# Ledger of designs, part 6: VHH binders against q0v8j4r314to507

Target 1, 194 residues: q0v8j4r314to507
Amino acid sequence: ASSLSFVLDTTGSMGEEINAAKIQARHIVEQRRGTPMEPTQYVLVPFHDPGFGPVFTTSDPDSFWQQLNEMHALGGGDEPEMCLSALELALLHTPPLSDIFVFTDASPKDAFLTNRVESLTQERRCRVTFLVTEDPSRAQGRARREVLSPLRFEPYEAVALASGGEVIFTEDQYIQDVAAIVGDSIADLVTLPL

## First folded at step 20 (VHH)

Design t4
Fold by ESMFold2, fold request of step 24:
Structure t4 (fold): chain B 194 residues (1-194), chain A 120 residues (1-120)
Amino acid sequence: as target 1 above (194 residues)
Amino acid sequence: QLQLVESGGGLVQPGGSLRLSCAASGFTFSKYGMAWVRQPHGKGLEYIAMIRYSGSRTYYADSVKGRFTISRDNAKNTLYLQMNSLKPEDTAMYYCATPRYEGNIWEDYKGQGTQVTVSS
């Protein structure tokens, strides 16, 4: 009675991440078919700068695939983004004991939500895994002549830790392969947040 | 209440070694990543090393890779920086840093710093 819940950065550089979400969804559905973890609901929350949402929910996988197929990368920069706002919205619409996957190439614009989202993952008993196509050691900022902190992804680490999930950093060209591996690992054992 | 106290700085000759420590208190140390940041006199900040909350992953700036090692002891709430093969360019104030949420803002919190001076 779980959902397959996706929080997707739709900023203009995110075409590969959207494709990775489609691939992961197919793998999860096939791996979980006939088990207690088979998805009965699908949740999708896009985000971009400056906005996020709306939530899309369905019990129909064909409707879900259609919504994903209509999704396209939008313009805008790569940092920062409204990731935690979108994740909060997804948590409010995701059934308990579900996995939520977040795809982004950017640190959060809305990091002030971190503690609230941590608490919500525990209240909703959802596990949150982040797939991030960015090098956390990159020091050169986009604009404004500011140095990027390697700690800028700590909000994602905090949420993942609180929920029993993980933050996975990878290069853009490998995101689809990593998404497939993460999907397989989750299907191997039923693991729930704390 | 959150405190980061750096120590172990000093004067050292080129090629020498130092070990910096950062004693942390007032927060759950094992929950957060930690970084070392340096600021040469009259220059901007440079993040030189970072370590994940568990210690399972580290990152280094190219300027120090292979010479410096970041580590942590979560049982003792202490962050370390082993600095080998020191160069005059490593002269700077060294800070440890951790993320802090305060007043609706996430930002890096830095300690008071410890001075490292590399000269003949």
Scores: ipSAE 0.522, ipTM 0.828, lowest interface PAE 1.9, mean pLDDT 81
Fold by OpenDDE, fold request of step 24:
Structure t4 (fold): chain B 194 residues (1-194), chain A 120 residues (1-120)
Amino acid sequence: as target 1 above (194 residues)
Amino acid sequence: QLQLVESGGGLVQPGGSLRLSCAASGFTFSKYGMAWVRQPHGKGLEYIAMIRYSGSRTYYADSVKGRFTISRDNAKNTLYLQMNSLKPEDTAMYYCATPRYEGNIWEDYKGQGTQVTVSS
């Protein structure tokens, strides 16, 4: 039995990403319903700055879709955001051996949680994949004229690595294609690094 | 106090090689990603190479890809940049950098830099 979790940045800049998540969710529900690959649990956790949560959990894909469909990009889009806090919540409420997908265009404000979240991924044996719609090679953030560290996403890299997942950097225009990885996810045992 | 000390720069002919080193202190080196940044005279900063805290992943700017190699020795708290096939356009002040979260933004702390000059 597999579980699917979404952690979504819902700030104003995340319109395309949220739509991508919705599309993938719909595909999963439509394609896997009634099959052995159907998720047994769905988890949804939104985040902003400084807000994150609440956690939504359901075994009903229709309920999951309904809740996800109500999410929209609202508010300011300035990084950083409370991504790791939201991810922690997702990890705590996601069944073990599940995939968690994070959508964001922002660095983490709560980077101090990195080690804790890494440990939690290993404990829960959940694979975390970050879909980041920002180019780390750019020294300037989308919302700021200030020079930002390209290494600001390192906490995501650390968490992903610990979980056996990955950080995928892309642009808004390609997020729909990149997000297809969600639909391709399978319920398997996470290979944890020693 | 956090310190980054770059070394290994100098004058080299086109096609030559240099190896830069960055000695880190004042923080847990093995927990942080590192980068090499260069600044040609009169130009802006260019991030040319980055490496994860564990060394498991590296990134390169197109301008140096295939010629430069970033590496690290966490036991020695040292970052390296092997520079091969150097070109005149590689002439710049080279800095090693580590990320810091300050003032609600992510910025990099840089060392004093080491000058690399590629000239015939």
Scores: ipSAE 0.323, ipTM 0.712, lowest interface PAE 1.3, mean pLDDT 90
Fold by OpenDDE, look of step 21:
Structure t4 (fold): chain B 194 residues (1-194), chain A 120 residues (1-120)
Amino acid sequence: as target 1 above (194 residues)
Amino acid sequence: QLQLVESGGGLVQPGGSLRLSCAASGFTFSKYGMAWVRQPHGKGLEYIAMIRYSGSRTYYADSVKGRFTISRDNAKNTLYLQMNSLKPEDTAMYYCATPRYEGNIWEDYKGQGTQVTVSS
């Protein structure tokens, strides 16, 4: 039974990404409806500063869409964010052999969960794909004396690798296109004979 | 303990080539992206090349694009930087780097570095 799971950063900087996720989710739902590839379950897990969750689970695509549609970018602090915690929740509530999509522009605050999340992905046989948007403005503007590592997303790489997924980096302006490509790829993958 | 050991630096004439190596230990090398950074004397750090954990994607600064090539051998836990068409402005201490999360921030762990000097 295939599930469609989304983990969404809902911080203030995530407006375009959230929209992209909405568009993509809608597309997937519509494409799979009435087909053997129709998800039996939909999972949605938001995270924001400083919290994450709750988990929303439904078998009804209309309910899923409604919940997703209500999500908006909210005010919040700067990176890092509790992404892996949210992902862990998603994994715990996602049926095995499912695809999980993570949208974020922030590095993980909870990097200590990396190994646990890796293990969980393998246990659940879920493939995790990260769509990470880099805001160039964040790199330049923060007078913070300390330059953030451009490799600060490595925990996501580790998790993705463990799951057989990937981390896709893109600019905000291209997130819709990238999300569309990923969505199509998923559609194609799902068409792979289970 | 995480260790990065850079090697391969030296004195070279303009237009020459060098190949830097970085031996990594103390972490699962194949799961992490890597970077080369350099620091000219009296100047700040410059990220010049990055490579994904799988080696499937590379990134270059404009200053080295077309001249430098970053690669990795995950079986050997080694990162490489092929430097061609070297210029005097490439003179710097070169470091390999991997990300670490410390003090609620992401910073790169770097080795001790290897000096590259390009001079006539």
Scores: ipSAE 0.247, ipTM 0.666, lowest interface PAE 1.2, mean pLDDT 87
Fold by ESMFold2, look of step 20:
Structure t4 (fold): chain B 194 residues (1-194), chain A 120 residues (1-120)
Amino acid sequence: as target 1 above (194 residues)
Amino acid sequence: QLQLVESGGGLVQPGGSLRLSCAASGFTFSKYGMAWVRQPHGKGLEYIAMIRYSGSRTYYADSVKGRFTISRDNAKNTLYLQMNSLKPEDTAMYYCATPRYEGNIWEDYKGQGTQVTVSS
């Protein structure tokens, strides 16, 4: 049974990313409607610093749209976020052979979970794709002006590689266009025979 | 054992060029992003360029954009930095870096560095 699962960064700067998630979800659902690949489960896990969750799960696309539309960007924000913790929750609640999409503008605060999340993607046979609206070359953090390594997103690269997914870097103004394109491409690939 | 060995530094006049190399061993080079980082004497580290594992995308600090080019050869496990139009402020120790995940900790691993000095 197929699922559409979103892990969504809800920091104050994430308005464009939340809208991109809505666009991608609509594209995937409409493309798969009436086919064997139509999602039968929907999972939504928000995250921020220092918290993540709760998990929202439904079999009803209308309930999913309502929950997603009620998501709001929160004020403030630290650069690192609890992304891998939220992804772990999503993996535990997502049926096998499903796609999970992660929307964030920050590197993970919980990068120590990388190997655990990699193993879980392989056990659950889920493909994880990250849409990241951040320039890896940024040298200063937003909240505290800490020096930031351009390699700080490697935990996402490792998880994506282990799961057969990818990491897409883009700028805020283009995230909605990129989400539409990624949704089309990934939906087509998921509909292929085993 | 993870090793990164930088080479190609030296003394060069302003406006000159240098090409740095970084030989990598002890890990699967083609699975990790790589960066160049420099440290001017008595100052902090500055990340100046980054390249994704496949070479598909590159990122540069504003201080070097248009003058420096990062590249990699995954078949030879080697990272490069082409440095053109060098200025005295480019004088620094230059390190290549790769992420290392060990003991549940991610950190940037750097080599021993190669000195670049731009002076008349």
Scores: ipSAE 0.545, ipTM 0.832, lowest interface PAE 1.9, mean pLDDT 82
Fold by OpenDDE, fold request of step 24:
Order: C-alpha cells, then structure tokens, then sequence
Structure t4 (fold): chain B 194 residues (1-194), chain A 120 residues (1-120)
C-alpha cells in the first residue's frame, strides 16, 4: 500500500480505542519502515459531532506519529457521529491501493453518504476496515433514552464490502488485541505476493 | 420503496417446528445485516436473531439460542428463521427488520409481520 490512513472518532468515550489506534499505527510504521511496503504517505482524519477533520497528510512517519499522539478523547455528544464524512475526506486524500482503518463506537449520522463512499472506495481501490467498539447483539446500549437499532452500523458493512474490507465488532476492553490481530493479518497478506 | 414481507407463521403444538421467510426488496439486500424481532401481545419488542451481510456470523438471544437458526440467501433476497422445539412462550408476532435513520436516531424498518402461535 502506498499510504496508511486512520479515521478516528475522538468523542469522550473513545479513550481506549484511540490508545489502541496509536499502538497499532506505531507497530505498522515500524514494521514497514525500510521495506518496499513503507508508506509514501500518511493520512489522519478525526471526527465527532458535528465536527470532522481537518485532514492531516504527511510523508514523514515521525510527523504522523506526533500528530496521532496528540489526539485524545474529547468531550462530545452521544451517537451518531460524522464517520462517513471523515472517511470520505480520508479517501479523497489517500493514494490508490491503500489501507484505511476506522475506529468508532458510534453509528453514522451521515448515512446518506454511504453510496458515495462505496463508489469512492472502488475508484480509489482502497480497503476500509472498521473497528467498532459496540456489540450490536446487545440491544441495551448505554442508558440512552432513545431506542437505537442494533443494526445501525450496517452502512459500515456496505462500505467495507465494497472495498474488500470488513467490520469488526468488539468491546473497548479488547480493542487493543483486536487491532493487533488485524494489523498482523494485513502485514501477512501484503507479504504473500512477494 | 423498501419492502419486507414475512411469511411462514401459523399455529403449532409445543415441541413443533416452523420456518419463517422474509422477502426483501427496495434495497441492496446483500450489503446489510438482517434481524428477526418478535413482539408478544402486550409486551415489548425482542431482538432474537441477527445475521451479517455475508452470512458469516450470527447472533442469538438467550431465549432462542440452540433452538432457532437464522440464515439468508442473498441471491434470492430472502431471510429465513428455522424455529425448532417451539414453546408457548414463543407465541408472538415475528418481524423481519432492517435499519433506517429517521429523526436523528437509528430505527428498524419492519414488515407487517407473521403471527406464530404455540399452543396445545
């Protein structure tokens, strides 16, 4: 892949997930450094509600790490969040044939972008992997006054499918392990054709 | 327009079996996970089974685990629920469900439902 891209939910509930993303990003950067698989570009896009962006792009892995390291869970509203808008920005600024990782615990507020984002993944030939720290099988989410659909993450499924990626559901306590597994699997797949 | 049409319900004795079907149209069925929900008379909705878009993973409520099986045929745009070892407590209206975003919240679109009655 020519680029490594991260799309991160930065709302207040995302402390563990952001940490997991940082760890995983560092691992990938270190593994690929000095190899033919070293990214030529790094992309980082934060999001919450109603804000998303800005897009951060760099060819310097140290600069990427510095920017990522400054990201923290910030106070914010409850789901849904502007995930697909952030993903769209990432796709527009990511070179073709790249991996994009999305971390969130929230459904998309901007689900109307689903088809557009699907098309963009195909055009850019980018693979999108979602790590969602919510269990859809648990109908009773957080003490929310509003009844939420357990299927509210399906727009992510559509996008992932279009890109050849996947949506992985897990709990916040396991996100680090899951992210590590995903990172390793991607590394292995890239090495197979060599 | 999105359509979900449930069928296969009926009257069955305890210990019996039924197979429900849901015919989907008006959206790209193969891109979305699907769910079965049920509502007994005078009670709230219960999500009893869910399946991923590819069919690779399924989820079950404890109340039906080991007895019910959710499956899908994406080529036919059809969702299934095999119900074995039925109990009187399984009596309810059964709905096929897909997600919709309305009024700043995610809610499920459901069909008209099919009635399942388990009685001796």
Amino acid sequence: as target 1 above (194 residues)
Amino acid sequence: QLQLVESGGGLVQPGGSLRLSCAASGFTFSKYGMAWVRQPHGKGLEYIAMIRYSGSRTYYADSVKGRFTISRDNAKNTLYLQMNSLKPEDTAMYYCATPRYEGNIWEDYKGQGTQVTVSS
Scores: ipSAE 0.169, ipTM 0.597, lowest interface PAE 1.6, mean pLDDT 88
Fold by OpenDDE, look of step 20:
Structure t4 (fold): chain B 194 residues (1-194), chain A 120 residues (1-120)
Amino acid sequence: as target 1 above (194 residues)
Amino acid sequence: QLQLVESGGGLVQPGGSLRLSCAASGFTFSKYGMAWVRQPHGKGLEYIAMIRYSGSRTYYADSVKGRFTISRDNAKNTLYLQMNSLKPEDTAMYYCATPRYEGNIWEDYKGQGTQVTVSS
């Protein structure tokens, strides 16, 4: 892959996930170093409520680490978030045959972009993997009078499918373990609340 | 316009079986996960089964696990629920559901439902 890209939800609930992303990024960079899969470019796109971006691009892994290390879970917001918009930015700034990893605990607010993003993944030949951490409290509707759909992440499934990637669901407490597994082999670990 | 039409409900004795169907239209069925939800009289909604868009993975509530099977035929735009070993507590209105984003929230669109009554 010519590039390694991360799309990160940086909302206040994403503390563990961001840490997991940092660990995973290190692992991937180290694993690919000196191999034909070593990235020549790194892309980082954050999103938060209500904004997304900017796109950070560098060929220097040290600069990439510096930027990634500065990312923290800050600010509050209820789902959904502008995940697909951030992903679109990543795709537009990523060369073909790249891996894109998305970390979020929120459904997409911009689901209308699904078809566009699908097409873009195919055009760019990028593989997109989503790591989604579900909050059980959100599924049980304790905070909201209305029950959120447990299938609200299906736009991610569509995008992943189009790209040859996957959506992996896990709890926040296990995100580090799951991210580590993904680093070795991408497996479909889906846990949906009923 | 999105439409979900449930069918196959009815009266059955305890230990009996039913097969529910849901005919979907107005959206790309094969790109969306689907669920069966039921609502007993005077009670809230219960998600009992879900299936991913590809059909590769299914999920069941503990209350129906081992007895009910969710499946789909994407070529026919149809969702199914095979219900075996039915119990009186399974009596409810059954809905098929698909996710929709409306009013800044993700909620499931449901059909009109089909009544299942399990009674001796």
Scores: ipSAE 0.326, ipTM 0.720, lowest interface PAE 1.0, mean pLDDT 88

Design t4
Fold by ESMFold2, fold request of step 24:
Structure t4 (fold): chain B 194 residues (1-194), chain A 120 residues (1-120)
Amino acid sequence: as target 1 above (194 residues)
Amino acid sequence: QLQLVESGGGLVQPGGSLRLSCAASGFTFSKYGMAWVRQPHGKGLEYIAMIRYSGSRTYYADSVKGRFTISRDNAKNTLYLQMNSLKPEDTAMYYCATPRYEGNIWEDYKGQGTQVTVSS
């Protein structure tokens, strides 16, 4: 039995990411209804500067949908955020052999957790896919006029690679479409034997 | 020991072209994204191009988009920057950069640079 697990950045203008998570959740549920691949558990971990969590878990897709519908973006806009801390929490609450989706527009301020999170994804055999609505080439930070490296998302690349997932960069206006396409690709995968 | 060695700089006239190379060693080149960074004399650093580990996507600063092309050859552990339609404002020291994760610290490791000078 697998989980559908979401790690959601609630900073700034993240409304499109929340809507994309809803679309992907409904797509996966509809595609897997009545099959062995139907998710038996749903996990949600929000994050925002300076905090993350709490974790929300349920076996009821309607409760999960209600929690998502009540989710809204909080003001802020600072980069980076506590993404890897939220992901670690999600991994600890996600059953093995599950997919975890991370929706964010920011690089991680907790990138020191990279090795820890990589190891956890491999131990739990969870696949982590990041959907990032920020252009890596943006060089100007919002706060204090700091210069942003286009390599600032490499911690996400490292975690995705270790888990067998990927990092997808897209614009806000396309994230709902991209999330649906990623959901379709995962739904078509053959279950791997051990 | 991680090493990045830039080459291919020099003096060119406005409108001219140069191709920079960055030879990488001491790490698994094909696992990491790479960037080009420039620093005009007496000014701060500007990230001008980035390429993902596989070469599958590239990103450019507006100041160079359409004129510069980043590429990589993972078999040769080499990063390239093709610079066309060069302008005097492109005069700078050019560095290649790669992310380095050591002791739980991520940093943009940069080479020693190669000078590009665009003047008549």
Scores: ipSAE 0.535, ipTM 0.838, lowest interface PAE 1.9, mean pLDDT 81
Fold by ESMFold2, look of step 23:
Structure t4 (fold): chain B 194 residues (1-194), chain A 120 residues (1-120)
Amino acid sequence: as target 1 above (194 residues)
Amino acid sequence: QLQLVESGGGLVQPGGSLRLSCAASGFTFSKYGMAWVRQPHGKGLEYIAMIRYSGSRTYYADSVKGRFTISRDNAKNTLYLQMNSLKPEDTAMYYCATPRYEGNIWEDYKGQGTQVTVSS
């Protein structure tokens, strides 16, 4: 049947986000245990600049949780990152009719993959939802002091739209609540007011 | 044949208002986010507002927050910028922008621009 798949940004800038993602992934797994929506497979693909992968796949939700708990922040770049490469790898290892959740704080370095990833989400019939802990209006890069376009996340919007998912921009302190709501509402999203 | 045409610029006194328009054609307007970006003479670009494809969310630079309002009409393929409480520092060429993917490159495509001059 279906898989639950996580694509997790593991750069050093994602330390707080990685911990929140680990906790929320456990929550999603436990909420679906024993229900008709319980996935039969679980996939995890980490990424950072310039690397991504390897893919981890299991049929055991407890093994999936353990693998997430062992994730460590990896040194690497600031924006942009190899998100679409990792997502492509996840899609190639995720069975059809699956949910894929992407956790990142950065726009993609590999935006040239956008059209291919859109097509792959539709062929695999996978729904992709991005949880982005960044404000699109932030115009200056943290390390490079360059101007950042607020449209830099549009590749994620294109992939999410093609797949029937969504892009959610939130702050670190709310990522657990957002991830739980997204996990419960497979097709629908809730905007968190501030 | 992507095309963005800005209009509505002009000379305005400090404290005045202007409404900019951006007519879009050659692509599915309702599928893409849009932004306004400005460039003062001899200075770098500043992104000042962005709106998601559906209009469901807007984002503003601190320099214009509370004074400018971005909006879109997907039925008319038109992007707007309502500019209130204009200041001399708002003097710039104003461009609308949308993402473009061409030749394996994602980049912001900008129109020709419309000049806004705020002067006494």
Scores: ipSAE 0.546, ipTM 0.833, lowest interface PAE 1.9, mean pLDDT 81
Fold by ESMFold2, look of step 21:
Structure t4 (fold): chain B 194 residues (1-194), chain A 120 residues (1-120)
Amino acid sequence: as target 1 above (194 residues)
Amino acid sequence: QLQLVESGGGLVQPGGSLRLSCAASGFTFSKYGMAWVRQPHGKGLEYIAMIRYSGSRTYYADSVKGRFTISRDNAKNTLYLQMNSLKPEDTAMYYCATPRYEGNIWEDYKGQGTQVTVSS
């Protein structure tokens, strides 16, 4: 049985993205409730600076939605963040042959985990898709002392490629629409409630 | 051993064009994204273009958008930068870059560079 698994960046800079992720998760849950495509498990792993987790797992879509709705952006957060650590935790709690969605605006602080996470996606046979609300070409860090490499997201590309997923870069205003399209692609039928 | 060798630099007049090449060896070129980075003498680095491992997406700094084109040929293990409408402020050492993960360190690896000088 499959899972719907979310790995969410909860840094202070992610306020709008967290809200969009909440709306999108609600949309996915409502679209699949009571259908054969309804996931049997839901996993949520937040991350931020300096930490990540805890993992939240439930079989109840309403409990999943409530947990998402209670999440708040945390203070701190400089680019990069502990994304790969959170993803590893999610992979360990996600049933095989499931999709994992990662929402972030930051490159990974823990890029040294890339090969390990890549291998884990293949062992667990999970597809990982990253939704990144950032432009890789942005050259100046928010602190103005930082030169940002456009290659800083390559750890995500490596993990996505190994897992059969993808990395999608978008603007904050479009993240809800992009997440809906990606969410629809994990099922062969999308049903809108009437 | 991973190597990136830039070539094609030189002296050009303002408004002119140059095409840079980067020959890659010692790694699976088609697995990694690539970037062009420039550094004016005595100044900091500027990442100016990036291309995905497959070539399917490109990204540019505002300073070069519309004038420079990054491309790659995965069959030849070569990265390119077509530079048009060159300006004196484009004068810099140009490096190609790729991510390298080694010894639990993930960092950009750059070649030795090729000098581009735009002057009358």
Scores: ipSAE 0.531, ipTM 0.830, lowest interface PAE 1.9, mean pLDDT 81
Fold by OpenDDE, fold request of step 24:
Structure t4 (fold): chain B 194 residues (1-194), chain A 120 residues (1-120)
Amino acid sequence: as target 1 above (194 residues)
Amino acid sequence: QLQLVESGGGLVQPGGSLRLSCAASGFTFSKYGMAWVRQPHGKGLEYIAMIRYSGSRTYYADSVKGRFTISRDNAKNTLYLQMNSLKPEDTAMYYCATPRYEGNIWEDYKGQGTQVTVSS
C-alpha cells in the first residue's frame, strides 16, 4: 500500500472515543514503519455534523500527526452521520492499493451511497476497515429515544467486504487495540450480538 | 414500493418444525441484511435471527440458537427461517425485517407477519 488514509468521526458523540481512535491510528502507523508497507502518503478526512471534509493529504508523518491531534469531538449529534460521504471523499483522494480506516460511533445517514462507494473501493483497489464503537445490539442510540435497527451498520459491512476489509465492533465504549488483527487477519471477526 | 410478505406460520405441536418464508420486493434485496423478529402476545419485539446481505454470516438469539436457522436466496428475493424443536414459548407473531433509513433514524421495515402457535 502506497498510502494510509483515515476517516474520522469528529461529532460530539465520539467524546473520549476520538482519543482512542487516535491511539489506534498511531498503532497502525507504527506497525508499518520500517516495513515495505510504510506509507509514502497520508490522507485524513473528518466528518462532522452536518458536514464532511476537507481532505488533508501529506507525505510528512509529522504533519499528519499534527493534523490528527488537532481534531476534536465537537458539537452535538448522534447517529446517523455522513460517514459514507467522507469515505467516498477519502477514496477519491487516496492512491490505489491503499488501506483506509474509518472510525465512527454512528450508522450512515448517506446509506444511498453504498453501491457507489463499493464500486469505488473496487476501482481504486483500496481496502476499507471500519472501527465502530457503537454496539449493534443496542436497540436505542446513546442519545436518542428512538429504536434503532440492529442492521443499521450493514452498509459498512457491504463496503468492507467489497474492499477486502472488515467491520470491527468494540464490545466496550473504547476502541481496542486491533492493529495486530488488521495486520494479520483477513477473516471477518465481527460478531453482532442479538 | 417496498414489500415484505411472510408465510409458513401455523399451529404445531411441541417438538415440531416449521419453515417460514419472506418474499421481498421493491428494493435490491441482495444489498441489505435481513432479520426475523417475533412478538409474543402482550410482549415486546424480539430479534431472534439476522443474516448479512451476502448470507456469509448469521446471528442468533440465545433463545433460538441451535434450533432455528436463518437463510436467504438472493436470486429469489426470499428470506427463510427453519424452525426446529419448537416450544410453546416460541408462540408469537413472526416478522421479516429489513433496515430502512426513515425520519432521520434507522429502523426496520417489517411485513404483516405470520402467526406461529406451538401448543399440545
Scores: ipSAE 0.308, ipTM 0.707, lowest interface PAE 1.3, mean pLDDT 86

